# Designs tried in a protein design chat: VH-VL binders against Large ribosomal subunit protein uL10m (mRpL10). Part 159

Target 1, 224 residues: Large ribosomal subunit protein uL10m (mRpL10), of Drosophila melanogaster (Fruit fly) (q9vpl3)
Amino acid sequence: RGKINIQRPKAPHYERARVVAVTQPKYPELPKAKSCFKTRAERTQQQQENPYNEIIAREVRNWLDHSRLVAFFHLSSITADDIFRVRVQLHKQNLHLKSYGSKIIEQAVKNTRYEAIVPLFHSNHCIVFSPDPEKTAALLRIVRRVPQMVLLGGIVEETMLSRNQLVAYAQMPGLHAVQAQLVQTLSQAPGHLIQQLQAHQNSFVQVLDVHAKNQMNEETPKST

## First folded at step 10 (VH-VL)

Design gb65 (from gb1 with heavy chain Y108I; framework fv_anetumab)
Fold by ESMFold2-Fast, scan of step 10:
Structure gb65 (fold): chain C 224 residues (1-224), chain A 119 residues (1-119), chain B 111 residues (1-111)
Amino acid sequence: as target 1 above (224 residues)
Amino acid sequence: QVELVQSGAEVKKPGESLKISCKGSGYSFTDYWIGWVRQAPGKGLEWMGQIYPGDSDTRYSPSFQGQVTISADKSISTAYLQWSSLKASDTAMYYCATSFYYWGEFDIWGQGTLVTVSS
Amino acid sequence: DIALTQPASVSGSPGQSITISCTGTSSDVGGYNYVSWYQQHPGKAPKLMIYDVSNRPSGVSNRFSGSKSGNTASLTISGLQAEDEADYYCSSYDSYSTPYVFGGGTKLTVL
């Protein structure tokens, strides 16, 4: 597909390619049995009615209720060995890396102040929980060495913070009164903070797409 | 100012016990790994093991597991390397070094402790 | 046991460039981007020169650069100076049972 739109004046090469293409075995496409597959709406309804999901949603609520620091990350493909190493380092700082499906998160935060975070989790994601907000600086230092994890935003002392606000909070270690005042000030504009978190997620996806395309193309080489 | 200060040189006989120290200052002692690196006379660097002082989680090189004990006392910001029974082959320079990351580089090093074991 | 292979010695003249290799396996150098390089002058403690394959700590000259291809990491020193004469050690993250391993070391002689 699309090859018809690509033309070059190398007749011998194209003629050979055409002959090979015609002689290649053609496998019939198996028809998709639509009657045996549920629609997206039906799959979504089935998941919402699964009692197992409610049990795990209670676990998520417990983490949210007992954590004064919650950080949201986009998670790219990562090996079991890499995630294990990251979990060991995070655990040393009383930071707990968890991954849950978007439907479970939706069930966990329904009827809560944090219901608006659900759109952040429509793609691959993970969450870091901690009872200690002073560990925000340690968290960011650890994640700096994990390119597969990209910070989207978080919740500190029940206040939603954008990526930039969470970074700013982390840069004031040992200034407890200043940190508390900043969190209090930021809590006065919850709608704006939620919008910033969503915008950062969208901007990051765009940056990843550009970065992926640039890696496919020839990079600017580091020369002698 | 981040600094690691090690105990002074030691001269021992085979079969004696020894405990050398590495005192950290200028940083959060419980938030960094402290590793021990051995260097025999005229030889290269050998990683022996490391400890996380916050919970005393200790990781050893297979070559040194069971031969030495690594410990830490967070109340005085000091890590230790200990032998129950020294051998002549333990003669070496011993360095302590600190890393924030479990998998990472050692960015701050102690000055070294020379241990000589001879009869 | 030393898992990473380095040449025992390399030499160069002032102003030249030299490269020191560090070869491991897919379970260390080849599998992870956690390669570090250390410089050690006689009678002194090692100094970190490169971390995460190619990053330099503050205070380290830009004449020092790192790279990796497959199972081999390389340290390149451009514009050699007499002060660069030292032993150089590579290191890498390894499996869970051995999270840290050094190379055998390379003696750099500046003639």
Scores: ipSAE 0.600, ipTM 0.798, lowest interface PAE 1.4, mean pLDDT 80

Design gb66 (from gb1 with heavy chain Y108H; framework fv_anetumab)
Fold by ESMFold2-Fast, scan of step 10:
Structure gb66 (fold): chain C 224 residues (1-224), chain A 119 residues (1-119), chain B 111 residues (1-111)
Amino acid sequence: as target 1 above (224 residues)
Amino acid sequence: QVELVQSGAEVKKPGESLKISCKGSGYSFTDYWIGWVRQAPGKGLEWMGQIYPGDSDTRYSPSFQGQVTISADKSISTAYLQWSSLKASDTAMYYCATSFYYWGEFDHWGQGTLVTVSS
Amino acid sequence: DIALTQPASVSGSPGQSITISCTGTSSDVGGYNYVSWYQQHPGKAPKLMIYDVSNRPSGVSNRFSGSKSGNTASLTISGLQAEDEADYYCSSYDSYSTPYVFGGGTKLTVL
């Protein structure tokens, strides 16, 4: 008993009081399983979760509004260490890898011009944001070493681009005028671009099946 | 054409300070990691550390943490490896090399700087 | 830190194939597909021969190939030539000690 509680001297006195309380008759109460009562901690947690979801949805919208480059990826199984390594390299190029729940993405983009991308996020996904569209080449160079991240498409200068269009844009790094012309030309057919993004999502399922089979079956050594 | 040019050979006595350099050209100096690799006479390659010149983020091997300082000056596209007090065991060939990836291979190498430390 | 394990030496005759192994743990070779191989001729800087386990940089002969099984990566040189005589080093990403670790090196002798 020699211990003296400086900050919270509740334990000895509280425990003696509890013994008295436990022996007192209690009035009938509602079954615990049907109780609507929650502890203050549980209420605080619930309040944090609801405001947190709204804050994160707002954050996503802020990223979309202030990024000149947004790239969408499907994520296969990836370890926390692997994704951390990728984040470090991306961050060096002013590329910001973010992962958000599908519900948060949907809340962030509903009633906006980006709403059409929602179907891309029904599977494991991540998004890369950057204020610099010239970093598209660097982004693709980094991601080609991460087979768990598969490019689905993106937004460059507020224009939706398919995977192939984003790859084409990346092949012209540092050529502002040519890149601007490409984006302007592509912006004339937004419906077709969205369709292509969804087609890549469907094709990716087949690619994943092939990749899974290739992992199970050892690759034939390259014919050198 | 990517090129890494290292400073010339050095002959030093134990206890002396030394700073060797690696100048990059033909690429975006601030977009690549520059690593330092040591090779003692007749021995294998040892990764010492690397720096990202764009923000001076520096990573060291546990074996070399606190024993050397890696730095870079992006205004002259030059990376440095520095000792405050050399030991005879620091005698080695020192290579600088670039990698685009934090985790990745060194695709371009300097010619090497031979450092000899003897009394 | 301890280097990845390679045989100290291997030898072969011109036209033969030889294989050099590189053994690590699940925190490096076994856990990631970021294995590289370097060739070093005496008095010269190393040259990248293989990256990401099995990919060749432009300009590297297709006689060089890489593979990995579990914790062991392998470099195979087919149609061995006199110019292949060199030291070979493997390297890998290492989540434990640092982002980079080298193997101890293998001396290839062409008989």
Scores: ipSAE 0.560, ipTM 0.786, lowest interface PAE 1.7, mean pLDDT 80

Design gb67 (from gb1 with light chain N33D; framework fv_anetumab)
Fold by ESMFold2-Fast, scan of step 10:
Structure gb67 (fold): chain C 224 residues (1-224), chain A 119 residues (1-119), chain B 111 residues (1-111)
Amino acid sequence: as target 1 above (224 residues)
Amino acid sequence: QVELVQSGAEVKKPGESLKISCKGSGYSFTDYWIGWVRQAPGKGLEWMGQIYPGDSDTRYSPSFQGQVTISADKSISTAYLQWSSLKASDTAMYYCATSFYYWGEFDYWGQGTLVTVSS
Amino acid sequence: DIALTQPASVSGSPGQSITISCTGTSSDVGGYDYVSWYQQHPGKAPKLMIYDVSNRPSGVSNRFSGSKSGNTASLTISGLQAEDEADYYCSSYDSYSTPYVFGGGTKLTVL
């Protein structure tokens, strides 16, 4: 009976569509120009570009305001199947993976305490939101098996944390103890946090550069 | 200590219904997937499907979709595998097993439930 | 049905090493580092021996090791002992139609 053939039911496909629909950002719909008039629709589309961005930015602010856990990741190229697998597992733990353009994130956090995080989103990125900070350990357990996602840092209980601080938070025994310790010991100036997070991005680039330099013209196997 | 305890052996006639159980303890029942694995006499392991008890999300192998029903009762930390009408070909050992990951390994296994279907 | 190909049997003598292969496609073994190996003694439930290609759970002997090259994963057992005589099954994430598939199994005989 050979391998699984193309005629097998695509049950995972139906589940993928459902999960993707549930986990994708919900953007408010703005009235569109009448599509039967292309020239008018084109002009109206250009004029409404800024209003669309503001509505999406408002959605991002809503996620930030209602999430007690926000984690920032560098995101390498990922297939539809890989992101589906990750989204299913994250969603089970009330963790919501979202992706927004850097311009929209900048607009969302402008004039807020989180404005300093904008430089983190210059490269390819994604954000995980959750109303439950106790899910930090589950988040890290999931992403350690997703090499395309590299943790940069986050926000827990409205406190900005570096990667190492977020990892430490995940290892603490309980929410009450963690909240008290976080307020007292992990509070830092935004400039210092950005410096630490940018250092992690630079370290990642440096690691990739070193790895590339170790690949000689002899086509050595990448089996490490 | 993580433990999965399955219901006892069953002897049934073709056409009868059956529901076997798998009770979990020593872990967060609603945070792990529970899978069902079938092993016909002298044959290999076949993944039948799995359920996430926290929201009852259930995934089936194409070979077993519509043949069985997987369910869970999180109030008593118990998962179930059910047949509406048994066939002689359903004679097999049935294992339950846990996995934290949707895509991942089964790290703890029940002792198995032997189901024999004969006229 | 069997999605992953394993040899039906393999044999070795005490103290020697053996390797069991598990061959799939780019949609399972070749595409992902989510390969597991299970040991099953007659009349017993399977036991997880390897996960994520090469990682051992707590309590599993370091005589068991895993690797992967392309579409083929391998389980290697060094210093064979009589108690290693069992059936060995590989499994992998499957992106084609289901999140999980098993190999056909390999009977290990210690001669």
Scores: ipSAE 0.614, ipTM 0.801, lowest interface PAE 1.3, mean pLDDT 80

Design gb68 (from gb1 with light chain N33E; framework fv_anetumab)
Fold by ESMFold2-Fast, scan of step 10:
Structure gb68 (fold): chain C 224 residues (1-224), chain A 119 residues (1-119), chain B 111 residues (1-111)
Amino acid sequence: as target 1 above (224 residues)
Amino acid sequence: QVELVQSGAEVKKPGESLKISCKGSGYSFTDYWIGWVRQAPGKGLEWMGQIYPGDSDTRYSPSFQGQVTISADKSISTAYLQWSSLKASDTAMYYCATSFYYWGEFDYWGQGTLVTVSS
Amino acid sequence: DIALTQPASVSGSPGQSITISCTGTSSDVGGYEYVSWYQQHPGKAPKLMIYDVSNRPSGVSNRFSGSKSGNTASLTISGLQAEDEADYYCSSYDSYSTPYVFGGGTKLTVL
């Protein structure tokens, strides 16, 4: 409560972009709300690389570099109160829920080991980071009660895992005793893991599509 | 086997202090919320508050904020409910119960501690 | 302040089905899928019977079922037995007052 708790250190990276944004002098802003119309200035926005975006991308890279657990989720519409409740529970387990635009993620992982994850973020998404990979079981237990979050896959100890592999990892006591076996399994076909992650995402989309079609058919009166 | 064991019945006079306990076993004590539920004689259940022992984050019902103190000792897997000055209206059965979720159901319950406050 | 609204009592005969209602607002029962039901026999601690509106914990009879429509959750007990005679409490997440709130309780009599 206003006291910095050394037992709970700050995030691996400092949220510099947010601090800079908050401390920057703010000039009177034009009203943002002209949803049906755009100003001339908004239509002619020049295409320049935003230094703010590069700062955020560096923070994302720092999260990836200092987190031993990273989990990727599809995120459906969620209320502010629901996400607050979920964040409280996740924070208890040293799990940090973050949302970034796909362009920021692409910029952050470009020319890194994790560039292959970019396709996972073409739809609505969120990411959970933790320095503690032992919290994977707790993470899965929490998100089981959050239907708006659907697990796509993740990274544990810098190793990319499919949804099924993350679930299997969560079930293993003494992770470090069996980590070599996981590495061996993943190395049998490196490209296959990316395909498995994409296939799982596509299966989820297909399930939603089939459900929507079945719901439409069930709700529609018989056509003659 | 998950088990919550509460301290024995108490008989007190108004103005006295009291601290009752709830010891957890068979689960990860620091990964579950422990809540306290009050039941006055012949009345219904009232949620008083809950604590997360891992970081001592404590949430109180508005009706009980400032009336009681909830605490926990991780080293002995024990949660506490404490009064600085008891009132006759504090006469009730007090249950502890555990939930993995901040928002969720209490799936394991202690046997209850009867507190009687009379002159 | 106000607890979730339950009828003070319900009654039924052996083999009959009964339903107990639990009414709240959009900030608790109506807003979330986090409704639980507890059974309490005299002199005993409550027992969780239903969680997340309609899910049963291991060991709870299939005779107990839960549902929700709008701001009202319901517990239905089919094939009533003498041992079902108890007090039943609903509970829900509450976004404005506390993270948790109980209903006033319903006394079930099996006659």
Scores: ipSAE 0.565, ipTM 0.794, lowest interface PAE 1.6, mean pLDDT 80

Design gb69 (from gb1 with light chain N33Y; framework fv_anetumab)
Fold by ESMFold2-Fast, scan of step 10:
Structure gb69 (fold): chain C 224 residues (1-224), chain A 119 residues (1-119), chain B 111 residues (1-111)
Amino acid sequence: as target 1 above (224 residues)
Amino acid sequence: QVELVQSGAEVKKPGESLKISCKGSGYSFTDYWIGWVRQAPGKGLEWMGQIYPGDSDTRYSPSFQGQVTISADKSISTAYLQWSSLKASDTAMYYCATSFYYWGEFDYWGQGTLVTVSS
Amino acid sequence: DIALTQPASVSGSPGQSITISCTGTSSDVGGYYYVSWYQQHPGKAPKLMIYDVSNRPSGVSNRFSGSKSGNTASLTISGLQAEDEADYYCSSYDSYSTPYVFGGGTKLTVL
């Protein structure tokens, strides 16, 4: 325990502040003031509408629309050489590893059936896309050798699946099993599936919290 | 079960061409890498190169780049190792082996093809 | 690139533990966790014993274990048996222009 400094908010001299508050005129908006407000709205809109972000968001939407398999991963610290090697192996199986910023993903999935995935991307992440859902087994076999990539869940044939459901799907022998899995998944309320995906994320955070608590009496490296 | 069957032993003279084969069965041929490993008489294992049959992407050891050609025919699940002109120093046992991973281990091996090059 | 460095021979008695080393550089053994070990009996093809430094394929005895420290990987065989007498080769991912490199091999003799 240490004595912390008290908050010291920036405030003008009390007497001056009171005089300013009392003497400032209150007036209705004039045409000139309304023009300024329109200009501010326009500037705010322009600063938030980055054309590169919209182009990349369209790329993400295109990947989602043309991929029958989408898998979401938490990505821990990984070297450029390691990720390149993993990317080469994934590409051999028609699996495409992509990394996009959280704001771009939010923009891409806004007002779509996949908007619920946005919370999965609060921390470092990556997504694997494939037009071939039969490659789910190959995907899981590859990422088993990449401890930096932690499977969070995914989408198969436009249906959201938890980590456990993706693992089960990967172990099914073919089209008949795929249809059975789809029926099984559709029998569940969508809220339960989303809750399962969030539970995995929350469990991971809890594991990190336990690790941090276990290091309370140890040196904690300072990160900026 | 996964099985790699290699062609029979060869006896050749220096300057002759040769093509040996490795036929895979019991797995998805186009989803695995096939490597070639050389072992000279009484010596250790030397990785020569590997091919991904699905797209014919081929990687060679610097020692064997330009000395041999690795190829594959996915219609008959067969990989090949070939020489345009053999040398006496090419006398060795040649193994084919398969790996799911580009960076990884060879989990299944062929029985080997003995190549003898002498005058 | 040159092969990974292994001792030419190692010997032990039945029931003992022996260790075979495999030394490389930061571009292979030191930089990655992609080290494999193979067993080869005379006149036979090699058999995979260890992959990813310490993992065993199904059917491989738990007497075989692997580890790595810095630029050196090690294969340890506990409870040594007569049938363990063979040549042992390490291999690693190599980031310098090739995805694979083998060690020179170690002859294990069970006395």
Scores: ipSAE 0.585, ipTM 0.789, lowest interface PAE 1.5, mean pLDDT 80

Design gb7 (from ea2 with heavy chain I50D; framework fv_anetumab)
Fold by ESMFold2-Fast, scan of step 10:
Structure gb7 (fold): chain C 224 residues (1-224), chain A 119 residues (1-119), chain B 111 residues (1-111)
Amino acid sequence: as target 1 above (224 residues)
Amino acid sequence: QVELVQSGAEVKKPGESLKISCKGSGYSFTDYWIGWVRQAPGKGLEWMGDIYPGDSDTRYSPSFQGQVTISADKSISTAYLQWSSLKASDTAMYYCATSFYYWGEFDYWGQGTLVTVSS
Amino acid sequence: DIALTQPASVSGSPGQSITISCTGTSSDVGGYNYVSWYQQHPGKAPKLMIYDVSNRPSGVSNRFSGSKSGNTASLTISGLQAEDEADYYCSSYDSYSTPYVFGGGTKLTVL
């Protein structure tokens, strides 16, 4: 064939429209001010003073209270095109990808059983919610092919699980009794939650180191 | 074991309708995309379209949009490829294949259905 | 539209290594790490040999390897054997039309 068209658009109109329609979140209408370009400092000040933050914080609490599966991820830089693709795949499995600012998450979980998760959100992050804990295996299978998303941990059936515990849960058969026993076995007694979160942070650093090394190896692969 | 079993070979005349099938077993039928791939005699593979049986969402190649209909029946774990009016140029081997990912590879393939359209 | 570009044929002798190229654009091969390779023997369905550029499914010989540089993906077969004689197709996610595009195919002849 002839030359490949370098300026060819990435996606036709109808494919983009379909992805947007499937993954469009149901939010209260965003105030006009939030749609304007703002500096990071201006966004931070507006978040602290804007009443809209409480509306979104209530949304986060609603998701946490009604989801039997919640997974926390570090999110590296990702294009709008890539995130749309990921959201479509997740939505097909009844998995809902959400991103919220750290201050909004802190407001949402303050004085609740979930307050311990706040340290996970001091860097760029996203959360996946689902009413179906049996979708944990599907979630991990999807994100395995999304290098920008790094699993930090999660909550299954109201129990905080580390990354490794969540992976173990995903590998169990679809029998509720067996999965319930696993969750109880993997969870620690009350009072060790802080230690579990510290372990999650340490695992995150190790995962980032491994990920960085893997990315370096992929950039300089050995040839025959 | 994951298995895709396709319907038998078909010999048709131009203008006739046809519906061929692909039955999945050994996996969660509603959690995978099922695609249809055409191979004309002596030629390469062409992606025609696919369906996600869980919600019946379909995607078509521009070359096949409006020429075929893809559907699925969850109750019997079967996907379909249908023509309202066959042409001689529809003579080909038709494969069904399944993929877990919206963007991913076909990891399991059916044995193929040969469709011959001639007078 | 435009299929991914592969050489029509390639040949090698038993024990040698051969490489098959697959060239696309920034909207398919160049834009994503979702390149697959399929092997097809006459009269049979295609078999997945490589996915995500360089990963092998369980049961596929380690003589098969994949790589990618820019808009070109490559399949390399080392220690060439008679049973490797087949047609090979590359495939990629394609954001320009709808999600899949195949290469034109390469006939591998083992001399």
Scores: ipSAE 0.649, ipTM 0.817, lowest interface PAE 1.2, mean pLDDT 81

Design gb70 (from gb1 with light chain N33H; framework fv_anetumab)
Fold by ESMFold2-Fast, scan of step 10:
Structure gb70 (fold): chain C 224 residues (1-224), chain A 119 residues (1-119), chain B 111 residues (1-111)
Amino acid sequence: as target 1 above (224 residues)
Amino acid sequence: QVELVQSGAEVKKPGESLKISCKGSGYSFTDYWIGWVRQAPGKGLEWMGQIYPGDSDTRYSPSFQGQVTISADKSISTAYLQWSSLKASDTAMYYCATSFYYWGEFDYWGQGTLVTVSS
Amino acid sequence: DIALTQPASVSGSPGQSITISCTGTSSDVGGYHYVSWYQQHPGKAPKLMIYDVSNRPSGVSNRFSGSKSGNTASLTISGLQAEDEADYYCSSYDSYSTPYVFGGGTKLTVL
């Protein structure tokens, strides 16, 4: 032992609170202790009064239109330092983590083929964008080490994919040509994109519910 | 399969400069962090810093910031640890190790470079 | 800097099970699921034995297992063998500026 001769004050335990935050209802309340996060009411009112909302919405549309990979995540309570660590690691792989308010996303996708994704963003969320769909495997490798981020689904080459479909896409062995053929097969009827997105909304709710149940099982020991 | 090969043992005098190397093979050199870990004689492991060769993003332990320079050359898949002026207290075994993540674990290690600084 | 606390030594006989503890704080071992364990034989480089508290890399015997309770992580070696005699180091994430904080090390002696 080479440490300083002084007692370190005990910090309160946060492990259970962190797990509970992941299992919260559709509209979770953000911790007030995190000054970088405003309450939903405060953020919504501020965004509605801000005349620049449409400018930010155009930025979101630009990301959607020029990204060949878009992944949607539920985001549980996370410190500024931890999200910075994740953002830096993602950026190494040309993966860009963004968070936008629900009203900004609604304005961005209104009257576009992406309009059906709006309900996904009424809870805490974040989005990862990349011009390179080859980075899907790297994305999943990084995110599996971040329990606060729960994959809901995404868009690859303009095709909406569920969590399981994204995992399958990432795990395909070999060449980009094989993965591209899979995406082309899935997208051979482009008029069905909205239909697929609406179906995946229910799948995303199921993923979040399963994750919530798994977190509850982890907290509660099995008793006879 | 992943391999890290370090340069040979060095015997130097205080005030001399030194640059030791760590050559990676069997993996994507630019997609993994390479860290340097010091082990003084009879002591434990101590993280010095690490570099991401893909963009040369370099991070140092507060204890080693300004004391050493970490660099990498992508063209030959080699990382470096350098001293401008050695001290007797720099006598130690130096390991390079690699990780896909900035944090967590080093999954592969070099064989180590023993640096002895004495007059 | 901040060193995690490990016992200086531990001893066992062939076939026994032994446990090595690694104690930190709520901001490192207690705060994250990023605890790893390394085995170091005399004159050799460390070898990763456990990562993410309890995960085992390919090629590491299932006799090695890891766990964590509060601020203390543990490495357990079952069916102890002579080849297990080595120094063992734990490591944890602390912060972005100190992503690796090592324990002081434990010398395992197989008698």
Scores: ipSAE 0.702, ipTM 0.854, lowest interface PAE 1.0, mean pLDDT 81

